# VH-VL binders against q9umr5, part 329

Target 1, 268 residues: q9umr5
Amino acid sequence: SYKPVIVVHGLFDSSYSFRHLLEYINETHPGTVVTVLDLFDGRESLRPLWEQVQGFREAVVPIMAKAPQGVHLICYSQGGLVCRALLSVMDDHNVDSFISLSSPQMGQYGDTDYLKWLFPTSMRSNLYRICYSPWGQEFSICNYWHDPHHDDLYLNASSFLALINGERDHPNATVWRKNFLRVGHLVLIGGPDDGVITPWQSSFFGFYDANETVLEMEEQLVYLRDSFGLKTLLARGAIVRCPMAGISHTAWHSNRTLYETCIEPWLS

## First folded at step 17 (VH-VL)

Design ke44 (framework fv_nofazinlimab)
Fold by ESMFold2-Fast, scan of step 17:
Structure ke44 (fold): chain C 268 residues (1-268), chain A 122 residues (1-122), chain B 112 residues (1-112)
Amino acid sequence: as target 1 above (268 residues)
Amino acid sequence: QVQLVQSGAEVKKPGSSVKVSCKASGGTFSSYAISWVRQAPGQGLEYLGYIIPIFGTANYNEKFKGRVTITADKSTSTAYMELSSLRSEDTAVYYCARVEFDEYGSYGMDVWGQGTMVTVSS
Amino acid sequence: DVVMTQSPLSLPVTLGQPASISCRSSQSLVWRDGNTYLNWFQQRPGQSPRRLIYKVSDRDSGVPDRFSGSGSGTDFTLKISRVEAEDVGVYYCMQGTHWPYTFGQGTKLEIK
């Protein structure tokens, strides 16, 4: 009997995106109870992330309560940030594997396929003006916009990511760290051909410095200070890194080789 | 330099819908937000919602959620506010206003349309 | 929702004399970035509102220096050092810190 799996979708997404993932799980782990959370679909995925965390929290509590052996989370794109917050704010989560599919864990800075249709090419450098305002912070994408040339604005204005990463102080930081550290495995998945998550290494807690040079997780202050437990998890052998080339952003949940290599081993 | 021009006055029946337009000229349409504010005769200002065209989506005041829809067409630099299930208390002047996102943190409505009178007869 | 309360609601002023309008918010308007997003608008009879002040005290381009804003936290003031005939109208404070954004009820400035 396999632990139940809870799936959290991403930006402009819905439960339908995971039909192939469910097929793969059924083939390799028959009998697994998979719940794809049908909340904040489509345009509603742009609601502030803390609002989404509250809604998803209410949905996952009864599922976790009924599974004393634990549950697994599979969280896609923006959904990975929702799951990061769930693991921190829930004193009673029993998550074994948290599987993050190409999520911007250190933030987003760059032209995305979704935004490229809307923005002039030059908007990347100017999006900080919109995002680091009260108006912009009412939209999820601005909650994790991380302009490396305006890091001071990001640190002060971000209502979500800067707090959950421990980059700005919060009264609940110690409790959030303790809660997050209860996770069994942190499985990070991403790759250079994603085309949306920029830099793609954000999926592995790497990010740009002020010169747009990517520094990996172990070079981040968040890791070095162990702000929410990354250093502790790595020392426990609880962090799994599974990069894969050749996979576009919308294909992480529908690639069989990716599933067999990076997801399947963590669904016991 | 940026100017907002709104559509003309409307007289509507209770239960119908109204759609007011706000056309921008000058500046980069996608670089700011468009807010919608109303003012009932002899009364104060009330915030309905706003759209950030670059995100293609709007944020609504909970009081009007379900009845108000704000959209933007970047090809014509025009924002729209549609209010459904009209009641006599919806009689008001409806304004669009630009929210500029500049380096000085001026995040407020610095340019306003001329206003559109919507009268709901009953 | 944040309630914005203005006083006085009616302000008769003699030409050339100073005028002062108070605005109080039901909670602090300081955003987490340390800025206070308090705006002041002027609405002349039959016209659209015009922004005068943003971030408590910064004057918009083209706004005469006789207009000044001050305050902090929950208590704010708009001051006109020497009232002119064209200043007649309704003045509104507005907070842009907490969604939904809200206006004061307005202060009607009129000449005695």
Scores: ipSAE 0.759, ipTM 0.891, lowest interface PAE 1.2, mean pLDDT 91

Design ke45 (framework fv_nofazinlimab)
Fold by ESMFold2-Fast, scan of step 17:
Structure ke45 (fold): chain C 268 residues (1-268), chain A 122 residues (1-122), chain B 112 residues (1-112)
Amino acid sequence: as target 1 above (268 residues)
Amino acid sequence: QVQLVQSGAEVKKPGSSVKVSCKASGGTFSSYAISWVRQAPGQGLEYLGYIIPIFGTANYNEKFKGRVTITADKSTSTAYMELSSLRSEDTAVYYCARVSFDEYGSYGMDVWGQGTMVTVSS
Amino acid sequence: DVVMTQSPLSLPVTLGQPASISCRSSQSLVWRDGNTYLNWFQQRPGQSPRRLIYKVSDRDSGVPDRFSGSGSGTDFTLKISRVEAEDVGVYYCMQGTHWPYTFGQGTKLEIK
């Protein structure tokens, strides 16, 4: 039998968005128990990411306990950051494949069509003033806002992303790294036509430098220092990169070709 | 210069709801947050929650979660605080206050409304 | 929740003399950015609160120089160098570092 699959949604999202994904899994791996976690839906997805991590942890523990052979995680958009932290804080997780669907793993910086309804005008250059404050850090969007022109503020103010990426020191960093390294496979999915995640290479741990030039994962200090285990995972052959062009942000969980190419092979 | 003007006093029955408005003038409404703070007669200050209009959503003190709803209408530069299932202990002056986000890090409530007295009595 | 404790709660002061109000927090108010988000507010009878000080020691625009804030970590002080009649009211410290944000009980300053 197939290992259970746990699905974590993204910003302003809910379990309903994964209707097609569940159909694909049922077709290729019939009998798979798929649990789409129905927590922090809609506006509740704006709650601080550490609060979301705690809630999802409480939901995931019983599922993992019932599956001694292991489980798979499929985590979409913002949900990919929740899952990264979940894997770091859980001393006993048994995750085999962690499948990250177009998640801003190094953060978000940019105006996108998806986010424009939240802003009266483009505020990309000024959002750092709100986000890098105690008030702003109580919202998930600000927890992974990564302004490359105010990197000092990001490193000092980020309550979430800078900590889980090991860009800022934390007392638990060594144990978080050990826990994260228990994962069997880290499957990274994303692409240039996403239209929301900016830069799209953030889904593959690439990000802007101060001149807005994208540096790939292997050029990042977090990778070079092996801060949370990326270098170790890559050396172990545990990182899978699956970029695909032609897929918009809301289509990653409903594209059959993407599913067959990037997801299906990792659902044992 | 920013000014905040609140709606008038209200008298409510236990179990009802009250909705207080806070209209901002001056500045860019979406560039700051609006906090809601209350003060029972002769008592201290208590933080209910705040809204960042640009995100279209609010953060609530756990003590009031499920009863308080804070909203903002960017077209009228007005924030609202609605408190439901009113109890006698909800009798208080309710204040709105601006949270500025500037390059100096002066985060906090620098401009306050005049206050709205809400009396809950049976 | 962070508990903010003020002392004294009642402060009778002679006009022209200095006044000092203490505020202690149950945990450090240093935020991860190295800043301390400790504010001081003045509330005159029948009026809305008015912020005097932010980030421990920075005065808001229009606040007289006779008001000064100091402190670090968990121990903070508001000083009025020469009390004037208009200073009568209740003074509150407030922490903006840890959600939910909390206020001290208030210190009532009265002219004796």
Scores: ipSAE 0.784, ipTM 0.904, lowest interface PAE 1.1, mean pLDDT 91

Design ke46 (framework fv_nofazinlimab)
Fold by ESMFold2-Fast, scan of step 17:
Structure ke46 (fold): chain C 268 residues (1-268), chain A 122 residues (1-122), chain B 112 residues (1-112)
Amino acid sequence: as target 1 above (268 residues)
Amino acid sequence: QVQLVQSGAEVKKPGSSVKVSCKASGGTFSSYAISWVRQAPGQGLEYLGYIIPIFGTANYNEKFKGRVTITADKSTSTAYMELSSLRSEDTAVYYCARVDWDEYGSYGMDVWGQGTMVTVSS
Amino acid sequence: DVVMTQSPLSLPVTLGQPASISCRSSQSLVWRDGNTYLNWFQQRPGQSPRRLIYKVSDRDSGVPDRFSGSGSGTDFTLKISRVEAEDVGVYYCMQGTHWPYTFGQGTKLEIK
């Protein structure tokens, strides 16, 4: 009688990446219905995030409808941003635990080994030219590219992250906040050895200032203004922070100790 | 100075496919986007799609989705446009063009290839 | 799709006189960054298009200052202050704000 679990993958990823996670869940919570959404796989993960949100929404509605006691979300990397938007746009979601597995919740600013094929060395400082344009915003990576040296361009051009974080004013902000606040638990997972998510503290709503000094969640304007409910959730005791060292980006869904420490306790 | 050089003219039968190349020289190939635009004889310009080579994927105009594929080979600095299930109305000059970037962003196609005539006839 | 409408479609002009081409979009071309992604292209007979103007009014490198762009929102104008023989060709406006990107029908400029 465990709540169903819905898994949303990340950039250049597919459902196959979660076979170990599924094994762990089956061992500790036998009988759990786990659905790994097989949408926007591989290169299709580069489609605009709002397009992905629409597709994933269609897939999760019937699963949530069948589970009146609620569901859990496990959302990996870019998938964590999809899940952020799902929780905001769905005025009837019944998500208990939203488990964000090394997701760039405040955005991405950095070249990494995992993205080496995608980002040439030293492209970090110049990617804003591509991303903050109508051309670039048709690609998911640009939807959460957050250059701290061009924050004005990010705030004006971002079609996705600046909106769901309440960093730019939007008519739907109040409704999105109310919807997001229905989540039972926001479980944030990440760590310094990830090697892809830059800064790694983005997984915990921390991010660079203009000098590339990381400011933690409680110093962010989105938290201080309570733009989408982080301050309210923290006050309710609904935010769980689970940092773990020694885990690379592609290993979050296949590390047993990580699962037992950060994920297992939140699966009912 | 960026230059785009396209492959030569093609004559195709209805139902076949055509693949046009666009080789870039000068500048960093991965730092800009390549657009594909066509022009039927005596007609205006029509946008097919574009690729950002650094992302490895393309965005297509819905009118051509399912028939057009745009790819890029970063090792040879060459973009390709393949159009399948050819019809007589696909007879056109096909152009590739660079989408430029400056410190304030991207504004559209500043450098164009010479064009490739594709004729579809029985 | 955004419809781009040019007028006139045919523009006979006396050498040395000014010429103006209008372009109207079916919806605002102002993007959320405050920029308007409206471009003007020139296509001389037998040649590839060449960008003259980007962002409504910014001239491309090497484009003579007799070419100027103006406008806002949905209404845009390309002006040639004094037409030269080399200006013969078709002129296209293009919007890059809303996907899919679209062109006007073209204006054929001819010396009368």
Scores: ipSAE 0.725, ipTM 0.874, lowest interface PAE 1.4, mean pLDDT 90

Design ke47 (framework fv_nofazinlimab)
Fold by ESMFold2-Fast, scan of step 17:
Structure ke47 (fold): chain C 268 residues (1-268), chain A 122 residues (1-122), chain B 112 residues (1-112)
Amino acid sequence: as target 1 above (268 residues)
Amino acid sequence: QVQLVQSGAEVKKPGSSVKVSCKASGGTFSSYAISWVRQAPGQGLEYLGYIIPIFGTANYNEKFKGRVTITADKSTSTAYMELSSLRSEDTAVYYCARVDLDEYGSYGMDVWGQGTMVTVSS
Amino acid sequence: DVVMTQSPLSLPVTLGQPASISCRSSQSLVWRDGNTYLNWFQQRPGQSPRRLIYKVSDRDSGVPDRFSGSGSGTDFTLKISRVEAEDVGVYYCMQGTHWPYTFGQGTKLEIK
């Protein structure tokens, strides 16, 4: 039958957010075993991303072991970054399709209600002071905060995203790249009406330069240097881009047209 | 202005546990961390651990790991520090202090509680 | 653990004269963001500690100009330009760069 699907949620989310996605999968691929991981739910989603990666790794190992034909990952928002790291740290993953639902793959630089709740007086222009400190790196959202006006601080202080993107050197970089390249398909989904992921092109490995002009994936140093394998994957035909307008951040996992267009084709 | 008010003095027997409270008022409770520091009579300051209430999780100095538990109740804006297996060496004033997560450079605890004397005697 | 060493441990000062307290760390306190998370606290007799200085040299609100912090890397100084009677107490340096956070052993400032 169909390969199992593992779902990793985002910031302040839980498995309850994916009930519509599960219905869509059941309708188009009946019998699929879908596991939505109930780890780091709600406020625990603010824990450091490396801690989350360890916990999710422990949960996915037995699922992958029971599925010799492979598994698919559907990873939403912040969860897409967790999945990026899982694919890099696991020497033996058997992931076929990695489906990234509106995840800030090059980072986040935008004011959101989540940031206002956690840091009430902060604005995007000032958040670098908190996020790039030792205390800030204890928060998942600061692990992928990417202030384009303080790129040197991002490169030096980011304990997660700069390392997983190969923007700063790490002893394990070569192994992480080799492991990530084992993935069958990298399916990138996002759109201009998301309203949370800023810039929205971050979901497609685009990002702001110092003037807040968006440069697309092929203009990024991480792509040009092939730091973790994006250029190799694209050359292999393994990267799928599926942008869709009209979808807000909390609707990516509950829109039928999005599912049929961008997700369903990659669930074998 | 943020204020931290701690529970009253405790006298405990060796082998028992003590739980000290720290009630916050003013500001947003979830926007700061609460640190716990102790001071034995006539001695210096020693850092026990901290909690970030928004996570509901704590981090402990290895010296106290297994004996100290720090918790927070957001509904009452109160942090707690519980120390078990008490011995005479644990006699100290225990302080809570905030670290403002919304202000860069507040990692050194800018607001302190009044302190709670814990005396361990047989 | 990072060891914080203060000197002197006892500092008798004549009223109106300057005072200096040294603090040395066993490791560099510079964090990846280029900032140094060194703090200075004052504890007056019978009172809770009060933060005077954070990030080596920034004064907290309400802290008199006579207090100043300086230093870099592993060597830091707290200076009081003109000691007043209310300055009597114990002064502690503290590092917040490396876990677990640690304090110096304290310097007792007394008026002679």
Scores: ipSAE 0.208, ipTM 0.665, lowest interface PAE 5.2, mean pLDDT 90

Design ke48 (framework fv_nofazinlimab)
Fold by ESMFold2-Fast, scan of step 17:
Structure ke48 (fold): chain C 268 residues (1-268), chain A 122 residues (1-122), chain B 112 residues (1-112)
Amino acid sequence: as target 1 above (268 residues)
Amino acid sequence: QVQLVQSGAEVKKPGSSVKVSCKASGGTFSSYAISWVRQAPGQGLEYLGYIIPIFGTANYNEKFKGRVTITADKSTSTAYMELSSLRSEDTAVYYCARVDFEEYGSYGMDVWGQGTMVTVSS
Amino acid sequence: DVVMTQSPLSLPVTLGQPASISCRSSQSLVWRDGNTYLNWFQQRPGQSPRRLIYKVSDRDSGVPDRFSGSGSGTDFTLKISRVEAEDVGVYYCMQGTHWPYTFGQGTKLEIK
């Protein structure tokens, strides 16, 4: 009787990362049909996010069609942004709980091991030069790079995040907002010890201002303008915030306490 | 200073495949992309695709999709371009060239290999 | 795909005189970051192409200052203030703004 669960992985990731999560779901909600999507795995996770959205859309349509009572999404890291866009571009999605596991919902601006591996000679302060070029926008990580010191370039060059967040105009913005608002629950998970998502409050729609002071969701222009429905969802009681300390970026999908506290209650 | 050295000339029969190598020396192999461009005898330049070794990703001009494969081996600092189902129209000099991501605004190919002549006999 | 059109295709020039090559794109090469990714290449007979100019007007290291690039949007020019014997070759413009990247058909510069 449990709704099916669709899992979307993150950057340089694959279905293997979710083995513990599947064990937890099976223990607490036996009989749940869980589909971990094996698309854009490993290096293919660097493909432009709009390309990934189209591929994941094709995969989720038949799953949603077979579940008239609804489905749940669990979307990890970069996968949370894919799921954000899926909910906006799909006119007929039937998602009940959208569970975002430490996803950079307002973007990424941090010197992490992932970025040092990808850009070993670059500091975060210089990545805007690569990411906000036509070249850089062909890569997923640059689609959500958000340099708070070059916000004008982010707004003009971001081909993905600025558009789905309604920070820049798009012809489909009104339809995307209407579609996103169909979601039953937006469950936001993240924490200060993640070590990759910078600022960690990006997982809760908070982000740096030009002085690198974090402003929370309710102070963001995106929220105040209700650009894609955050203010409406919060007023409806549909946003759940579940911060947890002590969890590193690669441990969100394999921590039992996190699962029991933040995920399990939303898997009807 | 970065140098790109390509493999030697090839003569191939129609329907076969060719694999051209491009070995980089100097600089950090992972800090740039490797592009592949060809030039038929007496003709202009045509862009085939590129690979970014640090990302392990390649992108292809749709005209060649399904026939061209570009790979890289970081341990040997070598990029490869393989073209299959060869036809006489594929007779060309094939060039590899560098795009430096650290130079915002120097976008384009600033260092080129010497070229590899691929002849497809009729 | 973006079509790059060069004019003239053949450019006979007297030694020491100026030369000018035009390049026109089928759509704007200005990206949203404000940069224009227009390059100029020189190919001497039997040699690999060599980049002369990037971002419309920036010269590569070692390129003589007699070479200059200018233009905006869809209309670009490469100028040689005083043609020298070693300038013989084919000149190509190339756009890197829109995928797939495309070249002009080339302009053959020769001494008359």
Scores: ipSAE 0.008, ipTM 0.498, lowest interface PAE 8.5, mean pLDDT 88

Design ke49 (framework fv_nofazinlimab)
Fold by ESMFold2-Fast, scan of step 17:
Structure ke49 (fold): chain C 268 residues (1-268), chain A 122 residues (1-122), chain B 112 residues (1-112)
Amino acid sequence: as target 1 above (268 residues)
Amino acid sequence: QVQLVQSGAEVKKPGSSVKVSCKASGGTFSSYAISWVRQAPGQGLEYLGYIIPIFGTANYNEKFKGRVTITADKSTSTAYMELSSLRSEDTAVYYCARVDFSEYGSYGMDVWGQGTMVTVSS
Amino acid sequence: DVVMTQSPLSLPVTLGQPASISCRSSQSLVWRDGNTYLNWFQQRPGQSPRRLIYKVSDRDSGVPDRFSGSGSGTDFTLKISRVEAEDVGVYYCMQGTHWPYTFGQGTKLEIK
């Protein structure tokens, strides 16, 4: 008997994107109950991430309640950040494997050409002007925009990512850390050919310093301070890192080799 | 439910300008872009530009640069397309349309206005 | 600008028979995110255009199952498995990958 799987999609995405993933799970783990959450689809994915966390929380509670043996989460792209916050705000989650598919866990700092039609005249160097305004923080993409040249603005203005990463203090930080640490396994997946997540190492809690040199997870202040439990999880043997080259951003949920290598082993 | 309602037909002289309005409902201004597309009588579709009201960004087809201006009034949920220095070739039905998008590209327009006929004649 | 070329431009078809429309782009429509932004629209006589298909093959909500899209790179096809009288109109492909967005010249579907 296999634990139920809950799938959370990404920015401008929907449940339809996961049809191949569902086929793979059915082939290797027949009988698995897979729920792809049909919330915040398409343009609705632009809603503030805290609003999305609230909606997904309401949807996952009954699923977790029906599965005393535990559940697995598969969270894609922006959805990985939703799942990060979900695990922190839920005092009673029973998540075994949290599988993060190419999610910008330390934030995003990509060329405006990746978001070309939303910001056609802007450079990535200029997005901080919009994103770190109160107006910008009402949109999900700005909730995890992390400009390494304006880290002071990121720390003060980010209403979501800086708080869940423990980069800025919050009254609930101790409880959020305790809740997050209940996860059985944190499975991080990403790769250099993603083409969207910038830097791609953000999927593994690495990120740019002020010179745009990538510092890996173990060099991050968040890890060193153990702000939400990464150091504790790594020491526990609970963090799995599964990088794979040759996979573009929209292919993580539809590549069989990736599924067999990085996802299948964690779907007990 | 979701509607885009455009202003009425216009007859203009060569060299003048026209400003067409497009009133949006159903939350369109909070998370969508509005595009303007025209169609000359018996001809195909041509993209003029779009505006994303939530970000204040507009982008124009270079063919119309300097002649087209697209604006949005968030308080009335109304987008406008102004085309100046009108020529007989500008005679067309002008459509506003709600843009369905990803952050990387356009999935095209999922809701269209009824169209506004603009006739340029002396 | 990306040039979109449709064929045929005139498509007479018998009711209940299949119809096929081709669309070719002058440049690849695949973006770096792995998506292909090729869309199909229908315009019935006297009406505004209506989106049928987006992202090559995703059918819009409320669009009948008889419509399907396929293709990759620069070559795309819209198929109607069983033409109905209500399908009369002009069909346009549109690329949303490269600015400015461009349309094919249109294919007029007529019942013979």
Scores: ipSAE 0.063, ipTM 0.627, lowest interface PAE 6.1, mean pLDDT 90

Design ke5 (framework fv_nofazinlimab)
Fold by ESMFold2-Fast, scan of step 17:
Structure ke5 (fold): chain C 268 residues (1-268), chain A 122 residues (1-122), chain B 112 residues (1-112)
Amino acid sequence: as target 1 above (268 residues)
Amino acid sequence: QVQLVQSGAEVKKPGSSVKVSCKASGGTFSNYAISWVRQAPGQGLEYLGYIIPIFGTANYNEKFKGRVTITADKSTSTAYMELSSLRSEDTAVYYCARVDFDEYGSYGMDVWGQGTMVTVSS
Amino acid sequence: DVVMTQSPLSLPVTLGQPASISCRSSQSLVWRDGNTYLNWFQQRPGQSPRRLIYKVSDRDSGVPDRFSGSGSGTDFTLKISRVEAEDVGVYYCMQGTHWPYTFGQGTKLEIK
């Protein structure tokens, strides 16, 4: 009897994207109960992340309550940030493996395919003007937009990512850290050929400095200060890093080799 | 210089829908947001929602409970506000207005359309 | 929702005299970036609203310097140092800090 798996999708996405992932899980762990959450699909994925966290929380509570041995989370792209917040705000989560598929854990700074089809103009250098305003912060993309050239604006304006990363103080930070640290394993997956998550190392808590040089997780202040428990988790042996080249953003949940290498070992 | 030009007056029956257009000229359409505000005759201003064209989606005031839909067409630099299930209390002048974004925080509705009178009459 | 309360709602003034309009919010309008997103609009009869003031005290281009905004937190004031005939209209404060954005009831300025 395997622990149930809860799947959280990403930006402009839905449960249909995970059909191959479910097939792989059924092949290697037959009998696993997999729930793919059909909330905030398509354009509704642009709703503020705290609104999404509340909705997903309401959906996961009964699933977790029915699984005394624990559950696993597989969270894709933007969904990985939702799952980070879930693990922090829930005093009673029983998550064993949190598997993050190419999620912008330190934020996003780059023109994505999602932005290019809306307006075929480079938005990278100018999106901070929109995002770091009360109007912009009502959209999920802006909640994790992290312009390294305007880090002061990011720190002050971000309603979501700067708070869950402990980059700006919050009254609940100590409780959020305690709750997050209850996770069994943090499995980070991503790679250089993703093409959407920029920098791709954001999936591993790396990010740009002011010169757009990537600093890895161990060089980040959030890690060094242990703001929400990354340093503690790493010392505990609970962080797994699984980079893989040759995988585009929409293929993380449908590549068999990736599944066998990075996901399968963490489904008990 | 940005100008906003709205479509003409509408007379509608209760229960119908109205779609008002707001065409932008001058400036870069994708670099700002378009707000929609209404004003009933002799009454104050009420904020309906806004769209950030680059995201292709809008944020709505919950008071309108799924009755309002705001869209934008980049190719024509035009924003639209559609209000459904019309009632007599929806009789108002509907305005579009630009929300400017700059790095120094001079935000707000600085350019307004001329307004579109929507009359809901039985 | 943030309630914006204006006073007075009717403001008869003599030409050349000063006028003052108060606006109070039910909660602080200081956003986490340190800015206060409080705007003042003028609406002349039969016209669209025109923004006069943004961020409490910054005047829009073309707005005469006889208009000034002041205040902090929850208490804001629009002042006209010397009222002119063209100032007749309704004045609205508006907060853009907390969604949904809200307007005051409006203050009708009339020449007596």
Scores: ipSAE 0.786, ipTM 0.899, lowest interface PAE 1.1, mean pLDDT 90

